VH-VL binders against Cell division protein ZapD (zapD). Designs and how they scored, part 5

Target 1, 262 residues: Cell division protein ZapD (zapD), of Nitrosomonas europaea (q82wr3)
Amino acid sequence: MLYSSNAILLTVICYELPLSERIRMLLRLEDLFDKIDFFSARDTSFEHHAVLVALFEILDVTSRSDLKSDLLQELDKQRTMLEGLRSNPEVSEKALDHILQDIRAAFRGLLDIPGRIGGHLRDDEWLMSVKQRMSIPGAACEFDLPAYHYWLNLAPEIRREDLKDWITPFTPIRSGINIVLNMLRNSGKNCCYTAVQGLFQQAGSEHQAHLLRLHISSEFPCVPEISANKYALNIRFVPWRSDHKTEVYEEDIPFELTFCSL
Below, E stands for the ipSAE of ESMFold2; O stands for the ipSAE of OpenDDE; V2 stands for 0.75 times the mean of E and O plus 0.25 times the DockQ between their complexes.

## First folded at step 1 (VH-VL)

Design p3 (framework fv_spartalizumab; at its last look DockQ between E and O 0.29; V2 from the best seeds 0.00; counts 0 for: pae E 12.8 > 2)
Fold by OpenDDE, look of step 2:
Structure p3 (fold): chain C 262 residues (1-262), chain A 123 residues (1-123), chain B 113 residues (1-113)
Amino acid sequence: as target 1 above (262 residues)
Amino acid sequence: EVQLVQSGAEVKKPGESLRISCKGSGYSFTDYWMHWVRQATGQGLEWMGNIYPGDSDTNFDEKFKNRVTITADKSTSTAYMELSSLRSEDTAVYYCARDYSEWLLTGSYFDYWGQGTTVTVSS
Amino acid sequence: EIVLTQSPATLSLSPGERATLSCKSSQSLLYSSNNKNYLTWYQQKPGQAPRLLIYWASTRESGVPSRFSGSGSGTDFTFTISSLEAEDAATYYCQQYYSSPFTFGQGTKVEIK
């Protein structure tokens, strides 16, 4: 019996904890856009349905936010900061120029968005009717939305074209989000720590962070529970699939922690 | 998945020129520096030079500056290293390696490597 | 150019033992602005390309076992294998990327008895 040593490929899992609603929103949107990219590239009606679900969620997330204004302001701030890095011998001019170009492009794109984000979808009565039905669990069935059912039965290429039309106007937003999040993620210093018997505590006075990034090896079957406030950071590692909510992973766990700020 | 695939083994004579290719896939080829490193048999690693495929900017170790040419084809995501006036001492395994640059910092470590190209220079 | 000197040249140990490798730099690899050490450790097995293990002197690459670690700052760096496994037989190289040209140490060969 050749025990195929299923070499469990050990991976590093990154956990991100937003420390503001603003950053939380950006991370949620990033996730939604990633889903859109993934599902839109595929051919099944289920996958394309998932795209629409994600698009509608984007609409909901952005409906009450000043995302456009916020992104513009942040991009401008970052541009200014980056321009200040000119002539720094330790800075890659190529990388700098590339980022600045991206910022300019995103900034311009955002300015060109008429009205509210997602307005082009909101103006589509059919899409909005679909969205409304989808808000009800199981209410997107054939008998509820015959027109949608028809669309789902079209050729994948046709659906993809429609999806592209619906997704494309979000490009500047996505770009802006990506830029900001990349800057955020690269702003911090990565430090190595050890959670003793599954617990880690750090005084909060050092935490003017907007995002915490925690990297843990998958070799440790545990999940971090992170509590962060102005005064303290507490990380509790809980065993994976533990039936006991009070259980802590009772081993020392090395992990990396980064405090990120804009 | 990021992959670097190099061309096959080469046998050359002294005085000839060598051209090795390295095809990158699974990432934006133009956005990462590509380095060339060689390793003589039983010896250590030696950095030769690098190229930024985005604008074909190149850097070389002074040791190779007069004999090495590094180029990149964006359309095929392929980097090339040419070494002229080959000598027996140039017998080595040649590697391409991708540079993972830390955001805006110049210079970084090599996170992905090609499989290597064995080059033998003999009379 | 920055010269990296590794020691020992060869290390022969038994499985389960701790391996400690040294890499010394002719100049500091610590960048004051970001407080990072521009040093990398690679593992190379016979007939294979080098594999990235540690970067920034102490950060472990994704997928690298926890038994591998790096430490040190400035000019003195240490690579450690806490408990050697048979598969760890390889040559280990340190490399600096503080300034061009990028240079490697001469390598330490780890042999498993």
Scores: ipSAE 0.122, ipTM 0.565, lowest interface PAE 2.0, mean pLDDT 90
Fold by ESMFold2-Fast, scan of step 1:
Structure p3 (fold): chain C 262 residues (1-262), chain A 123 residues (1-123), chain B 113 residues (1-113)
Amino acid sequence: as target 1 above (262 residues)
Amino acid sequence: EVQLVQSGAEVKKPGESLRISCKGSGYSFTDYWMHWVRQATGQGLEWMGNIYPGDSDTNFDEKFKNRVTITADKSTSTAYMELSSLRSEDTAVYYCARDYSEWLLTGSYFDYWGQGTTVTVSS
Amino acid sequence: EIVLTQSPATLSLSPGERATLSCKSSQSLLYSSNNKNYLTWYQQKPGQAPRLLIYWASTRESGVPSRFSGSGSGTDFTFTISSLEAEDAATYYCQQYYSSPFTFGQGTKVEIK
């Protein structure tokens, strides 16, 4: 039956809740790098502008933390754990070798970065002037940044060469983040639950997760509001368009939960 | 949904070469070994070789080592098996099959199979 | 090369009867360090690709009916269908993954009367 132009396309939606600032930062950086990959491969000036916006956000996000040291420590920890699996015949030796090779490559690449993350961009006076102007609302018009306007009018292939030079030094960081997040996402067991009349509560002292992943069918027009601490998990499903925060989606909702940890 | 879709039937003459494709979908193509297994009419299954698409590492049964080449194209999630110097005894159904793996877990047993490609080698 | 020998070649039974299939290996498929047997069983119906039923000699693949089971260790393995149904008419193959090259038995054809 094709009776509505607003018909819902059924899919499964994944909601990820980081339970630590560390994981929140890694997820944010993953999103920024994904956008960089997507937009840098395209050809419009607007899309290449979006790449620079994302690169500048990476600089801001990484300015507060020693991401390099954090990734090196986590990769070494994961390498040690994975090496322990070599004698397990249920473990794919080739898959294990590939992950270990990726860890080794990312680890070496991180060690080879001189100074701080993004130093190659921070040392570029022109880029830093563009970043400074872009931080002012509405200040990225052609008359505000004539040299940047010139760059945006260059052929897409020329802009991509510049973008490649700016992006490539982040490759070990991108790889390290991808490895750590993939290991995190694959660390947990998926379990099926039902929220009775939009409510789900689980008591326990074992909520040591760094990331919660929740899967729900888009057939239910609601979003999970999750509150978690070391002792309890509470999920409230609320209509995705609701004027009241206390309004609950009044239906039994099947969903899946995965508790992930490093 | 995991699927392996193979190329269509082939009719070849002795001495010619064969190339069969196997396209994987619904899973991470580069994280699983892909095997090639053949079955002559009325006979059992015979393992030919495998490839790990992530690095193109290959293994073969010695019987086929000098005639078989297995490759993979990551961009199209497609594995290929080429068999040269065809003989009438190469007439068989050729299958691709995925090695079982859940993340790091594997058993070198075959959880998903392609539909098979019928190959006839005749004069 | 490890050789797997299956018997009988053909087994003809009525619905509801128990089918017992044998697979014998030329060398042990038991890995002493993990105490696991590197043997699988596949079902193949005419015109179709093989379907995985049992791995690690006795572990049933997800979605496979409980009437199918595997047992045995070392060199002697058994595949059992506790109560035959019409759709079970097929050829059943054992396979070893203890060492390369991976090898299959010659198959046992199960026919329903």
Scores: ipSAE 0.012, ipTM 0.444, lowest interface PAE 9.0, mean pLDDT 85
Fold by ESMFold2, look of step 2:
Structure p3 (fold): chain C 262 residues (1-262), chain A 123 residues (1-123), chain B 113 residues (1-113)
Amino acid sequence: as target 1 above (262 residues)
Amino acid sequence: EVQLVQSGAEVKKPGESLRISCKGSGYSFTDYWMHWVRQATGQGLEWMGNIYPGDSDTNFDEKFKNRVTITADKSTSTAYMELSSLRSEDTAVYYCARDYSEWLLTGSYFDYWGQGTTVTVSS
Amino acid sequence: EIVLTQSPATLSLSPGERATLSCKSSQSLLYSSNNKNYLTWYQQKPGQAPRLLIYWASTRESGVPSRFSGSGSGTDFTFTISSLEAEDAATYYCQQYYSSPFTFGQGTKVEIK
């Protein structure tokens, strides 16, 4: 029994499903940058190693896209839409100016990035040698990378100075991602539903979304399996520990669903 | 606990200037519009102007445009209203009031008010 | 500039009676896109700052007794105290928040006989 009557801890769990590859990439990058912030603030060499793993993953994820150009285009699109809201007396002019100022700052910062995202890391021969070894299981041990082993044994504050130099050039990208995802998450209408015997279906009249957000109480030991296309949204709630892909958590489950669009 | 505390009562002569402070506490001072409203003895309420302390943007009733200055000091969470070239008709109680705000929506009401500052302008 | 006209200027009523106050606007306060009326009611007792009672014409502030209510739309608004209590003796103001300058009505004084 995962949640017993003796010690039930109830939370609301949010599941986010990106409905485009662009949004999927932004969510992956957000997660990686959150981990970098968390672990770089810690003291152990293990935690600082985890920062480098996340930084190298960012290089891999961004190698297949022109993220800078995509963010610039999206920020300009959002700026244009927001400026159109000035004629609406319901909209706070002050709040509008604040988000527009943030967009302008992020846009300027992105334009100032020299070359491709992460070039400062790719041009570092030492870091790239560490990255190459990390791709091989067990190959980053002390006897394989003595210079890296030396670095891991420095005082935490010395390592943080290097980490700061490696992380800080990503600030304009992080700002752009945060602005776009915040606007996306605030764009939707939250609706309450009940999945009948673990199943829910809705016709596709509101399915021009870029992101689905689903909230469910942890008291229900299940996870949503979501399939969305132009014609239908289908949600199956399956037991969180299941050996069978088609197994359904056969109870009536209240949940909240939000369709988000840029 | 949101609190707006204004400076004390003042007695002024015609032609002088008035400066009233309003210190906000218990909320994010820079995220809410602050309004100034006055009330002459035995009369109704008159909106004078406002400020958004986050960037010092201001609006004024045209009746006061060349006489009123509204400012804010973010470091002390204090808004100021200055009224110049005072006349006897400026005798009133002056209030500061906070505007309710939501992300991208304008406020629709003043949810917290200062205690008021009594100002007397006499010869 | 939007002018708000309140009537009557003074109401003198006994405890338990129903008080009805009017506020009329020179322009519509209804924003059609959100279907909200940008009209607010305040109570002011002598020597005190105004107190918020009703916003969006009909929404009661959560700490406000249920005997207070607001209604109306567009240019005509009504504020009602369903059963007067002695503590309700005050001046009541309407305010529009549709456009700057954010003007007030001249007030209706409610007295308990």
Scores: ipSAE 0.000, ipTM 0.403, lowest interface PAE 12.8, mean pLDDT 84
ESMFold2 (binder alone), look of step 2: mean pLDDT 91; pTM 0.925

Design p4 (framework fv_spartalizumab)
Fold by ESMFold2-Fast, scan of step 1:
Structure p4 (fold): chain C 262 residues (1-262), chain A 122 residues (1-122), chain B 113 residues (1-113)
Amino acid sequence: as target 1 above (262 residues)
Amino acid sequence: EVQLVQSGAEVKKPGESLRISCKGSGGTFSSYAMHWVRQATGQGLEWMGNIIPIFGTANFDEKFKNRVTITADKSTSTAYMELSSLRSEDTAVYYCAREYDTFMGGYYFDYWGQGTTVTVSS
Amino acid sequence: EIVLTQSPATLSLSPGERATLSCKSSQSVLYSSDNKNYLTWYQQKPGQAPRLLIYWASTRESGVPSRFSGSGSGTDFTFTISSLEAEDAATYYCQQYYDTPYTFGQGTKVEIK
C-alpha cells in the first residue's frame, strides 16, 4: 500500500529587490554564508564540495571590493545613530544595549582581521590550485584533481574539521553583514497595497531606498516582476509558470511593500 | 518582428482636431509605454507625451497639456494621439515611439513608427 | 525642464575621418539609485524616422556598427564615429529621459564630402 498526503500550508512569501550594487553584494554574501552553514554540517562529499564552491565564490566577490572598510564604516555609522536613541523613552534600553554590543563585537572582530579578507585561503597553495581548476567548466575530472578527490573520500568528520578551519576566519565578516542587513530590513515602514488586475504603479519613489521588500500570500499563484527607475516603481504579477513575457495574473492582489535604506 | 504602423497623412484647417493612430504588431506591444514625438519641416524633435497602456497613465509636455489627449486600446494594440485647436505651427511629421521592452516608463525608444505627415493650412 | 545643447551644429568630414559630437545637459542626468545616465543618441536620415544608436549614454544598440560609441556622465556627453562612411550622413540627436518632459538636443548634422 502506498501512502500519500496532500497538505498545503499557506505562507507569506518575501521578495527582496536590491536597488544598489552594494546591497546586492551583501545579499549574495549572506546567501553564500547560509549555504556554507547548512552544507558544512552535513555528511556527503557533494555537500562539502558545495561548501568549497561557496567559499571560492566569496573570495571572488570580495577580491575587488573594500568590504572590510565598508562594513567598518557602516557599523560605526549605525553605532553612532543608535547611541543617539538612548534618551528616547520609546526605545528599550536592554534591546539597545544588546544591538550596540553586537555592533562593537563585529567591529572589533573586523578590525582584528590581519590583511585581506580570505587571506588564510589565498595563502593556501593547495586550495588555490583546487579553486583554479574548479573555475574551468568541465575540468573537474578526478585525474585533474586527484588530491581533492582523495579529500572528498575522507570521513565526513575529517572534512568538517578542515571546513571549520577554512570557515571560522570569516565569522566577523558574516556577523557584520548580518547586522547591516538586519538594520536595512528593519529601516522601513511596511505599507499595504492592492495590485488591481495584477498591476501596480507608484510614481516618485525615494531614490535613497537601497532595498525593496514585497510580501504576498502564497494563496496567489503568481510572482512579482518589479521594475524601478527614476520615474516609477512598476510591479506586474504574473502566473508563476508564465508562458508569455507580458501575461498578467488578472486578479486584485493584496500585498505589502517596504522601502528600506541605511 | 515588432512594427509600429501609423495612420495616413492628414490635411486640416486651423481650429480643427487631429487624431492619429499607431498600431503595434509582434508580441507584447500593449504592455509598454508609447510616446508621441513631432518634427516640423527642417526642425528638431519635440516630445509631446506618452501613455502606459496597461495603467492608462498619460504624461504630457506642458505646451500641449490643454490640447493633447493620448489614449490606448489594449485589445487592438493601438495608441491614439488627438490634438485639438490646430494652428499652422502644428504642421509637422508626427511619430509614435515605443519604450524599451518593459512595462516601466522612463526608458529609451527602441522602435519608431514611420511617421504621419500633418499639414494645417487655411 | 532639462535643456540639451549639441555642438557643433554642422560637421563636414571626409570618409575615414573621426567625428566627435558633443551634448551638454543643463543638469545631471545621472540617477544615483541605479547609477545610470538617462541619455540616448539617435540617427535620423532625411525622410526617415529616428534610429536608436546608443542608450544609457554608452551602451550600443544591437545591430549598430562598432564604429559608433558614446561616452560621458552627468552633464557632459560625447558621441563618436571612429571612421566615417558615406552612409553615416545624417542628423544626430541626443535625448534625455531623466525627467519629464523628455527633451532632445537641437541636432548635429554630419555631412560627408
Scores: ipSAE 0.000, ipTM 0.442, lowest interface PAE 13.0, mean pLDDT 84

Design p5 (framework fv_spartalizumab)
Fold by ESMFold2-Fast, scan of step 1:
Structure p5 (fold): chain C 262 residues (1-262), chain A 123 residues (1-123), chain B 113 residues (1-113)
Amino acid sequence: as target 1 above (262 residues)
Amino acid sequence: EVQLVQSGAEVKKPGESLRISCKGSGYSFTSYWMHWVRQATGQGLEWMGNIDPSDSYTNFDEKFKNRVTITADKSTSTAYMELSSLRSEDTAVYYCARVEIYSGYDTYYFDYWGQGTTVTVSS
Amino acid sequence: EIVLTQSPATLSLSPGERATLSCKSSQSVLYSSNNKNYLTWYQQKPGQAPRLLIYWASTRESGVPSRFSGSGSGTDFTFTISSLEAEDAATYYCQQYYSYPWTFGQGTKVEIK
């Protein structure tokens, strides 16, 4: 984002690249839950419609994965590792107990989910009919979804109560994802690098990272194009509005890089 | 060795409240969930709820959620179950039982039970 | 909630006979990531607290005689006493710990003739 006086409004921009399908799914779910939280607190029918779109997308994303099992396994692994830190005098016992409480709450809440994730929505015939209709291009007309149109015209407080009923059963899933992603993001060390004439390449040693995080100052009007496998990392900084596919930002660019793993 | 000792039998009237204690000994009290299970005369076992004594995190069966309170005192290694607004159908033997917390996936079963507390609710 | 259905309600057998008890779950209690069934079996004698016999559907608790065994996966489970002893007269309950609320079957009463 640029302003007419952008030289005095500098920020640090974080770019995250998932290096595994598992982490890509968790990041997508985090984004969807963030949107749900934001829009459900608002008042307009358009904003509450956005909540349902996000909820339906969560159903689609989770239908192809054993997310409950993956989260339970990861939370148990993290709990075991954190319990091991009780013997470390440099670690705060209060902070450790807080994290362990969060992990146990999320773990038990996940075990408490009957059947599949989102079963409460899948068992709701009306919501599933809305989801089916919304998936058809051009079905946004009120004549195609008269009951949904009625719902959108209810008072915001009434809609929020319904949204709360639909959202609340996902609380253990959201908590589990937040805990896992927070652990992942805090797992690595920040290293400072310089891309010479917009190019950075690192090769040779295998890495076992699950997430790559890149921080760059907004003073450089460029974006990183990252290509990574376990043996090589290539970053090309290109002008944020590139006129040509092969154009690079021809300046030396300082940035920070963190390899994150669970 | 490991023991769960419950408080003695209770006779209550409808509308009164019940409080049963369960004292653990011979093990690390905060490393095990404490569950409460009841059994009406001639009936099967019914799970009521549990507590993690290390942080007082609780779970309940919805049918008891508005009447049951489970607490734990780490300093005395004692768990408590309170049931309010007693009815004649609450006449039962009430058990505490433990489940290991920190073995992760490996243990989620009742390895030790209290002796039971007989509760009679009659007018 | 997960409903466990036990059959038969009562089983009357002589010492030395084989007892077979059934427990059926309304939904799967198999956790795919660890391939474990979250199902236990307990023995309860009159006036006593239940005693754990089998956990993870087929693992025998320490100190439990080898004549007791469990089998099955997902929704269908069997508890077997290979050769009944007089001391085995009791009610046997299956219980799931796959999801809250934890639930028990109604029990099978084993009587020795």
Scores: ipSAE 0.000, ipTM 0.386, lowest interface PAE 16.4, mean pLDDT 84

Design p6 (framework fv_spartalizumab)
Fold by ESMFold2-Fast, scan of step 1:
Structure p6 (fold): chain C 262 residues (1-262), chain A 123 residues (1-123), chain B 113 residues (1-113)
Amino acid sequence: as target 1 above (262 residues)
Amino acid sequence: EVQLVQSGAEVKKPGESLRISCKGSGYTFTSYYMHWVRQATGQGLEWMGNIYPGDSETNFDEKFKNRVTITADKSTSTAYMELSSLRSEDTAVYYCARGVEYQLTTYYGMDVWGQGTTVTVSS
Amino acid sequence: EIVLTQSPATLSLSPGERATLSCKSSQSVLYSSNNKNYLTWYQQKPGQAPRLLIYWASTRESGVPSRFSGSGSGTDFTFTISSLEAEDAATYYCQQYYSTPYTFGQGTKVEIK
């Protein structure tokens, strides 16, 4: 659908709703690592500042749980399940060997990390002082952080070298997260539904999903509000600029829904 | 074979503008910085600025910031340096040079240079 | 900006002799986090563009003969040609890439007697 003289290319928007705090953490970390990869390759001080903001957020996200232990347990669980498929004639032995090799490599990399995730940053007194200051609104100004201001004025190539040193120790963590999330996203079957006048209800749901994935055309200027418990799923499509929680987008809306679990 | 080829010599009058081209071949043009360095008569080498053709981000010596423009055309693998408001002290040989990256992220030097463009500014 | 000072201005030697060139920086170009010196050395022959010889103060560029070497750290750097050959007659420049603007020394001219 074209909108007036401001033509918009129609796309399919994917909405992911984590149903557990564990999966919410993995999705947050995935987003932060994607931003780090994007901004660290560029050369402005603003972009490299964004990398440090993302690195500090990774430290905050990981501070409440033992992510390394969680990833090791999940990768070992998946390895055991996949090894059980070797005798299945419908499963490609070569494809199975490939994914098992990736799992073993990620598992080994995680085992080789000494101590706590992000320990190399946590032990850096200067970086921790920058992190503490950046938590205060407006405290990244040159008069607040003269040493950081100096770093931002170094050649982009020097800043990238520092960023690489700070980022590289997270490689096994990023790899583990990518493997787990890819397995999660591929675990379910896409089903097509229609929300009648912006409302979809499914009573008697018996799912044990860890992640819901919803695909909808950008033609519909609305967002899904999802409410789920062990017995029922309710989706309300509301106009994206609505201030009223009871207002619904009054059209029949086709969408896809996938229940994902590990 | 990696090669940089520059446009020919220029003779200009004070107040005019200069535009020099630098065509790269034998490498992925968008993956390397292109630097501009000049050598004025009786002086050493002077860095003017650079461009990363992949995203067109530029850096300049503040001395030239008000007068220099560096651009790149990905389709022809050609970088351009334009210098405005020329004066006699801009008489120099102008070089383009490829910035070489260690492990694709860290610049460590200029490994391939153009042949140079002689520019004379006189009344 | 960082100022690089090279000495001597001119060095006149015979083939087979050792050439030792100095480059001093107005501030340290050693980055403590990675322990690397952001300093390069270039060779420029009359009528030619400069040629990269040494980067990271002491790492030899591919294809550069082993008689060329670099040493030093922080503010004091040395470029050495262990056994001078006739083809080594040129002006040698140090350059820092620690901070923009990138700056060059004024050069040392090596002449063969």
Scores: ipSAE 0.000, ipTM 0.372, lowest interface PAE 20.9, mean pLDDT 83

Design p7 (framework fv_spartalizumab)
Fold by ESMFold2-Fast, scan of step 1:
Structure p7 (fold): chain C 262 residues (1-262), chain A 123 residues (1-123), chain B 113 residues (1-113)
Amino acid sequence: as target 1 above (262 residues)
Amino acid sequence: EVQLVQSGAEVKKPGESLRISCKGSGYSFTNYWMHWVRQATGQGLEWMGNIYPGDSDTNFDEKFKNRVTITADKSTSTAYMELSSLRSEDTAVYYCATYDEWSGLDYYGMDVWGQGTTVTVSS
Amino acid sequence: EIVLTQSPATLSLSPGERATLSCKSSQSVLYSSNNENYLTWYQQKPGQAPRLLIYWASTRESGVPSRFSGSGSGTDFTFTISSLEAEDAATYYCQQYYSTPLTFGQGTKVEIK
């Protein structure tokens, strides 16, 4: 924890700002896979419904990009860079070997995916009909989807068997995303700053960052509004619940900032 | 779906060399580690080494490093293990092993095993 | 080299009894970056190749009966058969895949009375 207090339990909140569409997509997919893992392990029909909603969103997010090719290229690039670190005496050989093996496993798993990402779901006529009806506002009632209503009333273990069949083909994709994002998040160094009267400005642009990470204590009831370009970084802290959108949280706010790159 | 088929039993004399084959089917042969494990009669399992057929990267147990050679032929989806300078202590059943591509077990997994090749080394 | 020590060497029990097998590692097989234990359990019957039962210390392989379970972390691991069946008579091996060379324990032989 960055901040702590024995009088009040404090949490450090991390805000992540993707600086490229590529990283934005990977963060969205990570969130969706996390929800799938969480809800698929649970028993209720509502929780298993949430898994299908997340799976359908993955199909939508991946339909407009060559994610498999992107991940393969990034994993190969990272492997090459990491192999270059074997001669560095400050680098743990054991940790390096494990990361390289994880990269190789993810890379081979991605190569083995037949055809398009999510093709097994897209070729399932019943699932696609469910997806289409769920996309209509207010139209996904039991009388609109009687077969789906039947499925939701099956025993949790039977639903999990189906969910496993639908989820398992995404395992190499999830592994690849996890490796890339973990490396990205660990690439930067935390630096401490203070926003004077809720404002922070930094000139200069030697930041080739793909992700900004900002850590702030929950004791400050404000959220960062970040704008970054090649000339300047501007952070404006605003009350988390404000009646005026231009209102600044008028106190000096300590925070940490990390510039992350692949 | 994933299946490994090994070559037949061998009888050798001390000082000779051994070559065992392991043919894979039902998976992407070049994308998964192939392991070699042996077991002497009434004894435990002993890992000898592995190969990643896609780039021929290999790892060995130091006990075998100067006597064992592991190779793979991508065109036939077949891995080979050669052991030289055979001793009576090399009498064992030799297994090849890999993993199913959709199992949760990762890069050094061994959930698919060959049937085993019995090797007897006697004078 | 990571050394795995299994105990007991032999366990003789009646059908329906609980079998508890131990595996101790000379070094931690917990990889802190992913919080996973690189430890598996295999079942081997005479004349057969080993069969994977448990991976990541506690995850059951597909098709493996629920009576088989694994637990533990770091250096101390336990494999349990909650209610022995006649078909469970076999030698059970733990194995680490944390680092090369991959190593196996010496095995625990489970006999049914």
Scores: ipSAE 0.000, ipTM 0.399, lowest interface PAE 17.8, mean pLDDT 84

